# Designs tried in a protein design chat: VH-VL binders against Putative hydroxypyruvate isomerase (Gip). Part 37

Target 1, 264 residues: Putative hydroxypyruvate isomerase (Gip), of Drosophila melanogaster (Fruit fly) (p36951)
Amino acid sequence: MALKFAANLNFLFTERATSIAERIRLAHQNGFRAVEIPYPEGETSDVVSAVKETGVVVSLVNLAFDKSDDQLRFGSTSVPGSEKLFRSQLDATIDFARQVNCGKIHLTAGLFKGGQESDYTKTYTANLKIAADSLRASKMIGVIEPINKYAVPGYYMNSYSKAAGILADVAADNIQLLADLYHLQHLHGNVSKTLEEYKALIGHFQIAQVPHRHEPDVSGELDYGFVFKALQEFGYDGWIGCEYKPKTTTVEGLGWVSKLGYTL
Short names: E, the ipSAE of ESMFold2; O, the ipSAE of OpenDDE; V2, 0.75 times the mean of E and O plus 0.25 times the DockQ between their complexes.

## First folded at step 18 (VH-VL; framework fv_remtolumab_arm2)

Design W2 (from V1 with heavy chain N101Y; at its last look DockQ between E and O 0.47; V2 from the best seeds 0.52)
Fold by ESMFold2, look of step 18:
Structure W2 (fold): chain C 264 residues (1-264), chain A 126 residues (1-126), chain B 107 residues (1-107)
Amino acid sequence: as target 1 above (264 residues)
Amino acid sequence: EVQLVQSGAEVKKPGSSVKVSCKASGYTFSDYAISWVRQAPGQGLEWMGWIIPYFGNADYAQKFQGRVTITADESTTTAYMELSGLTSDDTAVYYCAREAYEYWTGRYDTHDFDYWGQGTTVTVSS
Amino acid sequence: EIVLTQSPDFQSVTPKEKVTITCRASQSIGSRLHWYQQKPDQPPKLLIKYASQSFSGVPSRFSGSGSGTDFTLTINGLEAEDAGTYYCHQSYSLPYTFGPGTKVDIK
C-alpha cells in the first residue's frame, strides 16, 4: 500500500500564512491531499469554506480549547474537575469535525498539575468512555498520544505502557493510539518492536526526525527509509501526519517525499 | 519582561536609505515574528512587513516590495528594517512590534502585536 | 488585501459616558481582529485581541465583540486617560492591515 501524507498545519506553512484557512489553501496548492488542524476556535466557518473549496481531507482535528486559558490548551481529558468543560469541548469538536467530514479527533490529555495521579487516571478513563460513545454515534474515532516531557512538560499521557493500560480499561474499539514517531523514539525507542507490540491499538501516525524535529530525511536517530517500509508492511491505510519543524521553509523541505520514494 | 528598543532618530536626503534596528530582550527571539509598522505625521498605521527569525526570510506589503529589506540577527537578538529610495512621503515614525505567535509550541496563535518598540522618527528632507 | 473601515472618525465624549467604535472588514476574518490605543507621541498599545479577549493589565471598562466582518470596541465609563486614537487590526491574512483610526477626545 502506498503511504499517504497529511500536512500538520500547526507546523507546516506557518512561515507563509497566519489563519488555518490560508494554510489549508497553501497545503493544497503544494500537493497535499490532507491536513491535520487544531480546532479553529473563532473561525470555524472560514475553515469549513476552505476545506470545501480545496477538497482536502481533514485527517485529524485536535480537541477544542480556549485560547485564553494557557493551562488547558493541552487538553482537559485527564483533568479532575473539568468534566463539564471536556464535554462542551468534545461536543464542539465533534460538530466541527462533522462539518469537514473528519473522522478522527485527538483527545488531548492535559497537564498533571498536582494531586493524586489516580484521580487523573479515573477522570481520563471516564471521559474516554464518554467520548467513545459520542464519537461512535458520529462514526468517528478518538486517538490518544504519548508526548515526551521535552515537548510538553507535565503532559499527563507520557508513556506507551500507561496508554495501553488505559485503552484496555476503556475497552472501546474506537479509542485508539496515536503513534508519533518523534515522541515514540524519545519515550520508548525500539521502534520496530514497539510498532509490532502496539499494532492492534494504533489508529494514527505522525512523523518528524529525531532529535531536532525536522524533515524525515535529515540526519538523525531514525532511518525513515526503513521506518516507512515498516509502516507499509504494518498495513496502515490512513494518513501520516507531517508534524515537523521545517529546517528552512516548508516547500523547500518537501524534497524528502520523492527522495524516499513516495508522492503526496 | 519583554522589551523592544529601537535605534535613534534619522534625518535623510531623498534617494538615500535608512536602516532602523530593533533590539529584543526578555523572550526567545527566534520563536516570535517581528513586524514593522510606520506612521506618517497625522496619519494612521501602515504594516510594512515581517520576519520570523527562525526562517530568516521576510514578507512585505506590496507597497514596499522592492524597497524594503527586513532582516534578523539571532546572535544579537536584533531585527532590522532598511528602506531605500527615500522620498518625503517616507517621513514617518517606524515601529517594530512582536507578534503573538509562539512557533513550535502553539502557545499563542492570535498574531496580535503584544509588545511595541518606542518608535524611530525618520525625516526625509530635500 | 483586506480593507478595514472604522466608525466614527472622531468622538468628543464626556467622562463616565460610553464610547462605541466599530470596525468592518471587507471579507470574513473570523475572530482575528485586534484593537490598539495610541496616545500622542507614544507607540500603540494592545487592548483587545482576537475580537474579545482582554490583554493583560487592560482596565475592565474596555471590551470587544464581534466576528466575521463586524466588530465593536466598547469603553464603559470613559476616563480622562482614555483620550487617544483607537485602531483595529486584522491578522487573518498577509498583508496585515489596520483601520484608519478613531480619535477620542475627553470633553
Scores: ipSAE 0.786, ipTM 0.899, lowest interface PAE 1.3, mean pLDDT 93
Fold by OpenDDE, look of step 18:
Structure W2 (fold): chain C 264 residues (1-264), chain A 126 residues (1-126), chain B 107 residues (1-107)
Amino acid sequence: as target 1 above (264 residues)
Amino acid sequence: EVQLVQSGAEVKKPGSSVKVSCKASGYTFSDYAISWVRQAPGQGLEWMGWIIPYFGNADYAQKFQGRVTITADESTTTAYMELSGLTSDDTAVYYCAREAYEYWTGRYDTHDFDYWGQGTTVTVSS
Amino acid sequence: EIVLTQSPDFQSVTPKEKVTITCRASQSIGSRLHWYQQKPDQPPKLLIKYASQSFSGVPSRFSGSGSGTDFTLTINGLEAEDAGTYYCHQSYSLPYTFGPGTKVDIK
């Protein structure tokens, strides 16, 4: 099965455009058929227009977030006391996702800033259950992502085993694991075996080279020639998020696609 | 307190280059972008380019393409703007400005210039 | 590039009067419009970000409104210290662009 790649617009085309709408247009112009985007606060209409204009698939939308709070800027889903906020953010994100026909939402966990981790776990689990119901009603999937401490210090969801435990407790088939190989390598290494171990839980993939988070063909810890073959064997038929920092410019770096024998 | 402190005034000959520094402090350097804006005497504001320190990627206004280089050093939390091929038209006050931008969440994705350096006067004369 | 225009170019105002400055974009920029105040021999200072959000420390007499292509900066009760040039700035797309500025003098 051919791999499908989506441009993560938190990372790609950022040097050329500031609005998400413009980045969508750039992604389309450069051959991408799908994009991953943050929740475009205050720009939802523009993004909807850009999506309609270009015809790109929105493969993933990040949960709406609180821009004013240091703890909540990475999500509210796990943060005790932020349940009402989470629900509001979830509803807003679902509404937007529906408008762009996106069926997958990244349920960002937020930062652990003190207290008992068990309280975060309890909150996270409860909110994910709520999310599962809401997403199901909209025929959507939620994903949670283990993120390494070097990228986001203090991020609550920082372990695949933790994620697995939470998903087990949530017990909803439409809440799945986002496997970002960049984070996976930093967190655990042993990529092939780890992917096998958590295969049944994984519902989304993202890629970047390690350790500097550049294009897959840049020298690093991961052999993406091998990794992509593994993903093909894995049977993943969804969009793979290109969430990497261009080494130079996004456009110049896109040569990795053909170099590795793939197409956008 | 957020501060951007720029290097001192420069007097340059036509054809030469100038490199202006902007030392940032009082915030996490990698959480924001840096833009450079210049202002000719009695004129308006002109955006030159920007850099995202976390990414290391810069982009420039077409007018300055090939002539301007913007860099950032995270270890010293300093941004630089180098402009080559100077002419009298480049005589201006050059500002660095903190640009609200966060790559991960978009928390600061308004891209406003919330803090400015004091400006660096560059005079190009024969 | 997105072109910003401002109106008026200049106005002289009596203290305590209301000042209205308009900024128009050549295309829709959503809410990605910011307002700055610049006084002589000083860098610009952010007043309003994202069309209507007041920056920290900015007096309440300053307010912004608008979306799409038309934006307005309002000063309710001009103070003597408000003399200066006001610029709008769009951050919707690169290259960033500024309006030509509106100079406000105190009578």
Scores: ipSAE 0.298, ipTM 0.742, lowest interface PAE 1.9, mean pLDDT 93
ESMFold2 (binder alone), look of step 18: mean pLDDT 92; pTM 0.943

Design W3 (from V1 with heavy chain D109N; at its last look DockQ between E and O 0.57; V2 from the best seeds 0.00; counts 0 for: pae E 9.5 > 2)
Fold by ESMFold2, look of step 18:
Structure W3 (fold): chain C 264 residues (1-264), chain A 126 residues (1-126), chain B 107 residues (1-107)
Amino acid sequence: as target 1 above (264 residues)
Amino acid sequence: EVQLVQSGAEVKKPGSSVKVSCKASGYTFSDYAISWVRQAPGQGLEWMGWIIPYFGNADYAQKFQGRVTITADESTTTAYMELSGLTSDDTAVYYCAREANEYWTGRYNTHDFDYWGQGTTVTVSS
Amino acid sequence: EIVLTQSPDFQSVTPKEKVTITCRASQSIGSRLHWYQQKPDQPPKLLIKYASQSFSGVPSRFSGSGSGTDFTLTINGLEAEDAGTYYCHQSYSLPYTFGPGTKVDIK
């Protein structure tokens, strides 16, 4: 049950390249066998080519987003009135994910910007049920992520209890929880008990050290030696997203992998 | 409402350094890269380098490597560009510009320069 | 480093006529090409992003097209206020580069 690490290309190799395709090549060159990427609007063909060239696994793709709207730039899934947009974004993201053999899509929630929160919850639940059907037809899962308010002010999905309640209402085994340990520590804490509590719901993990969001082995609130052992005992056999700010450069900061007893 | 306001014009002697400031307002400063672009009299635009405040790292065009330092101060929402070893060839207008990309989310990825500072004229004269 | 070239270097154009400016990249850059207008003593202003997307508040007479290596900015119905220099800019890879500019004068 060796742990498997993926480079999150929103964060890693950003100091070296602006295109996702070039970051894929850099991740491969530096020993990563897998990546996490945003929907690569405007460079889909270049990204498909880079994935084929390198053979990297694409472990997660974020839902396509609307760059032009402040509420929707963090996703559309919860936003009332954007249901048609969400379906279009989901279809585009599934089509891309199929081309790169990615089986997981992060269904980003969007921002709460006023109105009735119950309308957002209604929209979110309905859209997640629709997503479950579409994703199942493509042999994919969707994940939802509680995100702390300091990272994304106003993000609709902002608590583990809310996420669990919504997942219970959606009642689809292919819509699961993304546990980002950086956000989890800010939102909930009690890491070992929280992993135990939400075990049946969790389908993806991401890591960064708390509070500065650097490499797992820098000084901070989380003992990743302990946490990684807990993830092994959890029985997680997927990729773990390395979504952290390199303290210096991406490559200079990779020493934590071997230091903590793992390999890329 | 996005604004980039730069420090005033400077006259410098050869061999000295200049540090230009770029005060940002109207958006979340740490989320967007700031690039520095210069324009010599009667010439085109030349990218010098950038900083991504959220990550704290900067990168530079090879021509300026070793002479330029780009920094950001999140507490004052201000980016700085310092150019050392000035010669008459460095006489130019220096611009800061915001890149249309939120680096930590990856949700915008066009990387155009959507807002520019007013420019800072640097004259290198003995 | 990706080299951008522009053609023509200079155009003198009567009002209401069509202006066409081309930009060529030394390698494919997908659609990551942007167009800026610069008037004398002013900073550049974004017109077209991502080859063909109009920036907010830009008049509809400005349009962009192309992908890969060949790109075009079109001004359909030139107005006197459009005089200035136009630059293309690639954001595909670092270092970012600009075209040498195309100066447009009113005849």
Scores: ipSAE 0.006, ipTM 0.582, lowest interface PAE 9.5, mean pLDDT 90
Fold by OpenDDE, look of step 18:
Structure W3 (fold): chain C 264 residues (1-264), chain A 126 residues (1-126), chain B 107 residues (1-107)
Amino acid sequence: as target 1 above (264 residues)
Amino acid sequence: EVQLVQSGAEVKKPGSSVKVSCKASGYTFSDYAISWVRQAPGQGLEWMGWIIPYFGNADYAQKFQGRVTITADESTTTAYMELSGLTSDDTAVYYCAREANEYWTGRYNTHDFDYWGQGTTVTVSS
Amino acid sequence: EIVLTQSPDFQSVTPKEKVTITCRASQSIGSRLHWYQQKPDQPPKLLIKYASQSFSGVPSRFSGSGSGTDFTLTINGLEAEDAGTYYCHQSYSLPYTFGPGTKVDIK
């Protein structure tokens, strides 16, 4: 099975374009057939237009967030007391995702900034259950992502075991695990066995080299020649998010695709 | 406290080059882009280019392409703007400004200029 | 490049009056429009970011609205200290561009 790659527009083409719409156009111009995007607050119409214009697939949209709040800027889903905000963000994100025919939403957890972790877990689980119902009605899935502390200090969802426990409690088949191999390596290592262990839960993949989060072909801890073969054997037929920092420029770095024997 | 402190006023001859520095402090230098904006006497604001210090990657307005070089030194948290082939039309106050961008966090950024240097007056005269 | 225009070019206002400044973009820029205040011999200061969000420390009398191509900066009850030139700025695409500015004077 051929691997499919999507440009994560939080990371790619950021040196050339600022709006999400412009980054979509750049991604398209450079051969990408799919993109991952943040919720484009205040720019939804422009993004819809860009998607329609280019024909790119929106493979993933991040949940709307409140960038004005230090705790909520990475999500509200787990933050006790932010249930109402989460609901509004979820509804907004679903509405947007529908407009761009995106069937997958990253349900960002938010930061743990004190209190009882159990309260965050309770909130997260409850909100994810709500999300599951809402997403199901829209024929969408939600994904949760373990993120390492070096990338996002204090992020609530910071382990695969935690994620598995949460997903078990949520008990919804349309809430799945986002496996970012960059975060996985930082969090746990043992990538092959970890992927095997959580295979049944994984609904999305993202990639970056470790430790510097550059292109897959850059020297690092992960052999992506091997990893990509493993993903092929894994049977993953979805889009793989390219969520890496270009070492020089996005365009110059795209040589990794052909170098490793793949195409966009 | 975020601060951008620029180098002092410059008086240059036509055809010469000027290099203006912008010392940043009070935040993680590598995580925010720096833009350069100039303002001729009695005129509006003109964007010249920007740099993402972490990459050292700069982009320029077409008007200045080939004549401007923007660099950043992470070790000193200083951004530089060098403009060559100066003419009287380049007489202006040059500003560095921090863009409200926090790169590599996966957050959606707005790229407004939230902090500015005090400006550097460059006078080009024969 | 995206061209920004402003209206009016100049406005002389009595203290406590309402001031309205308009900025128009040559194409849709969503909400990626920012407002700055500049006083003589000073750098610009950010007032409003992303069309309607007040920057830290900005008095509540300043507000912004709009999306797409039409934006408005409003000063509800002009103070003497508000004299200066106001610029809109788009960060939708490179190159960044500014409006020509609106000079606000106090009567």
Scores: ipSAE 0.887, ipTM 0.933, lowest interface PAE 0.5, mean pLDDT 95
ESMFold2 (binder alone), look of step 18: mean pLDDT 91; pTM 0.934

Design W4 (from V6 with heavy chain S105T D109N; at its last look DockQ between E and O 0.62; V2 from the best seeds 0.00; counts 0 for: pae E 2.1 > 2)
Fold by ESMFold2, look of step 18:
Structure W4 (fold): chain C 264 residues (1-264), chain A 126 residues (1-126), chain B 107 residues (1-107)
Amino acid sequence: as target 1 above (264 residues)
Amino acid sequence: EVQLVQSGAEVKKPGSSVKVSCKASGYTFSDYAISWVRQAPGQGLEWMGWIIPYFGNADYAQKFQGRVTITADESTTTAYMELSGLTSDDTAVYYCAREANEYWTGYYNTHDFDYWGQGTTVTVSS
Amino acid sequence: EIVLTQSPDFQSVTPKEKVTITCRASQSIGSRLHWYQQKPDQPPKLLIKWASQSFSGVPSRFSGSGSGTDFTLTINGLEAEDAGTYYCHQSYSLPYTFGPGTKVDIK
């Protein structure tokens, strides 16, 4: 079964477009059938229009967040005292996701900036249980992503074992793991064994080459020919997010798709 | 603190070119786009183009396409704007401005011009 | 290309009174509208970004509102130092564009 690739629009098509709506149009024009986007605060109607015009699938939306608060700029889900804000952000994000027919929301954890980590874990677990109920009502899933400290210093969700423990405590089948292979290699390594260990929890994949976070086919630590075959063997039939820094430009760097034996 | 310092005033003849420099400091140069904006005497602001130093990618307003070249040198954290084929209509103050565009953070950037250079007056006289 | 218009072109305002400046876009630009103040012989200075967010160090008398195509900059209680020209700027689509400016003088 063939793999399906989505353009992450925080990373791709950024060299010539500033709005998500324009990046959606560029992704479509360059053969992408799907995209991953942040919650487009202040621009939701423009993005809805661009999705309708192009027919692209929105495979993932990041949770709405507060850009102006240093602790909350990468999400509210784990942050003690933000529970009412989180619920409001979740509601707004689900409403937007429904308008673009997106079934998957990244519940961005937020930053640990002091206090007791156990309080963050309590908040995170409680908020994920609430998210599970709200998402299930809309036939959506939520994903959580371990992110390495070199990409986002201080990010609360920074370990696969922590993620698995929290998912076990949440005990909801629609809250799943986002496995970004770039972060996975930085955080854990042993990619084959790690994927086997967490297979039952994984609901989304993202890709970039290690260590420079470029296209999958550049020289680096991960053999994506092998990795993609492993994903096919897993029976993964969802979208794979292309969340990488173009080595030159987005379009000039798309040759890896055909080179590795796939199509957009 | 973020600072953009531009090269000094220039007097040029029609048909020649000018190259204005913009030395950036106080932030990671490659992570932020730099725009060039000009203002003719008594007139409004006019966007000329931008460069994203990470990509080396430049893009230009149609009016200047083919006449303007915007470059960046990461080793000196300096952006340049070169305008060729000068006419008297090119007499203006030329500004560089940093865009609020922090690449690779995962959140969506606003691309407002948060810091500006002091401006470089270019006078084209025959 | 997205055209921005501003109203009024010029206004002379009594100190301590309210100033309202309007910017209109030729198409929806979401919240990607920013306001700058330019005093004579100085570069522009960012006041309001993202339609309504004050830039660091900007006095609270400055505020912005609007979305889509219609935007407003408000100076609530004009002070002498606020005299200058005000520009709106869209960052929704390249090429970026500016409004033609609104000159504000003290009466």
Scores: ipSAE 0.647, ipTM 0.837, lowest interface PAE 2.1, mean pLDDT 92
Fold by OpenDDE, look of step 18:
Structure W4 (fold): chain C 264 residues (1-264), chain A 126 residues (1-126), chain B 107 residues (1-107)
Amino acid sequence: as target 1 above (264 residues)
Amino acid sequence: EVQLVQSGAEVKKPGSSVKVSCKASGYTFSDYAISWVRQAPGQGLEWMGWIIPYFGNADYAQKFQGRVTITADESTTTAYMELSGLTSDDTAVYYCAREANEYWTGYYNTHDFDYWGQGTTVTVSS
Amino acid sequence: EIVLTQSPDFQSVTPKEKVTITCRASQSIGSRLHWYQQKPDQPPKLLIKWASQSFSGVPSRFSGSGSGTDFTLTINGLEAEDAGTYYCHQSYSLPYTFGPGTKVDIK
């Protein structure tokens, strides 16, 4: 099974374009057939147009966020007291995702800024259950992502075991785990065994080298020649998000694809 | 504390070039784009171009294409703007400004200018 | 390029009054609109980023709203120190562009 790669437009082509729509066009121009995007606040119509224009697949959309709140800008899903906000964000994200025919939404957890973690867990679980129902109605899935503290200090969802516990409590087959190998390595290492352990939960993959989060072929902790083969054996047939920091420029770095024996 | 400190005032002849420096401090220089904005006397703000030191790439407003060069030196955390072929129309206060940046966090940037240099007055006169 | 317009060009306002400044974009720019205050012989200062988020240290009397093409900066209870020129700025696409500015004087 051939691996499929999507450009994460939070990271790629950021040196040349500011709008998500323009980054979509750049991604398409450079051979990408799919993109991952943030919720394009106020830019939804432009993104829809860009997607239609280019024909790229939107493989993942992040949940709408509150740009006016430092805690909530990383997500509201786990933040106690933000339940109404979450629901509005979810509805907005689903509406947008439908317009671009995206079937996968990253349900960003938000920051833990104090209080009882159990309250965050309770809120997160409850909101994810709500999300599961809403997403099911739209034939979509939600994913949650453990993120390491070096990338996002204070991020609530910061553990694979935590994620597994949450998913078990949510008990919905359309809420799954986003395995970003960059975060996985930072959080736990032992990538192969960890992937095996959580295989049944994983619904999405993203990649970057470790520790500096560059292209897969850059020297680092992960042998992506091996990792990609493992993913093929894993049987993952979805898009793999290229969420890495270009070492030089996005375009110059894309040589990793052919170098490692793959195509976009 | 984030600071942008620009070079001093310049008086130039028509046809000459001027190079303005912007010394940045108080943050990771390479990770934040620097824009140059000028303001003619009594006029509004005009964006000239930007550079992301990490990438080393600069983009310019079409009006200044071929005449402006923006560079960044990471070793000295200094950005430069060189403008050639000066005319009286280039008489202005030139500002460097840091663009708010959250590269590599998984969230796209807003690119607002959160910190500004004090400005450099460039006067072009015969 | 995206053209920004502002209204009004000038306001003379009595202290404690409400000031409203409008910025319009020639095309949709989402929320990528920012507001600056500039006083004579000073660089611009960021007031509002991303349409509605107040920058650190900015008094609560300043607020921003809007999305798409129409944006508003509001000063609830103008203070004498608020005299200056206010600019909107779009960062939706290159080249970046500014509005022409709105000058606010104190009566």
Scores: ipSAE 0.858, ipTM 0.921, lowest interface PAE 0.5, mean pLDDT 95
ESMFold2 (binder alone), look of step 18: mean pLDDT 92; pTM 0.938

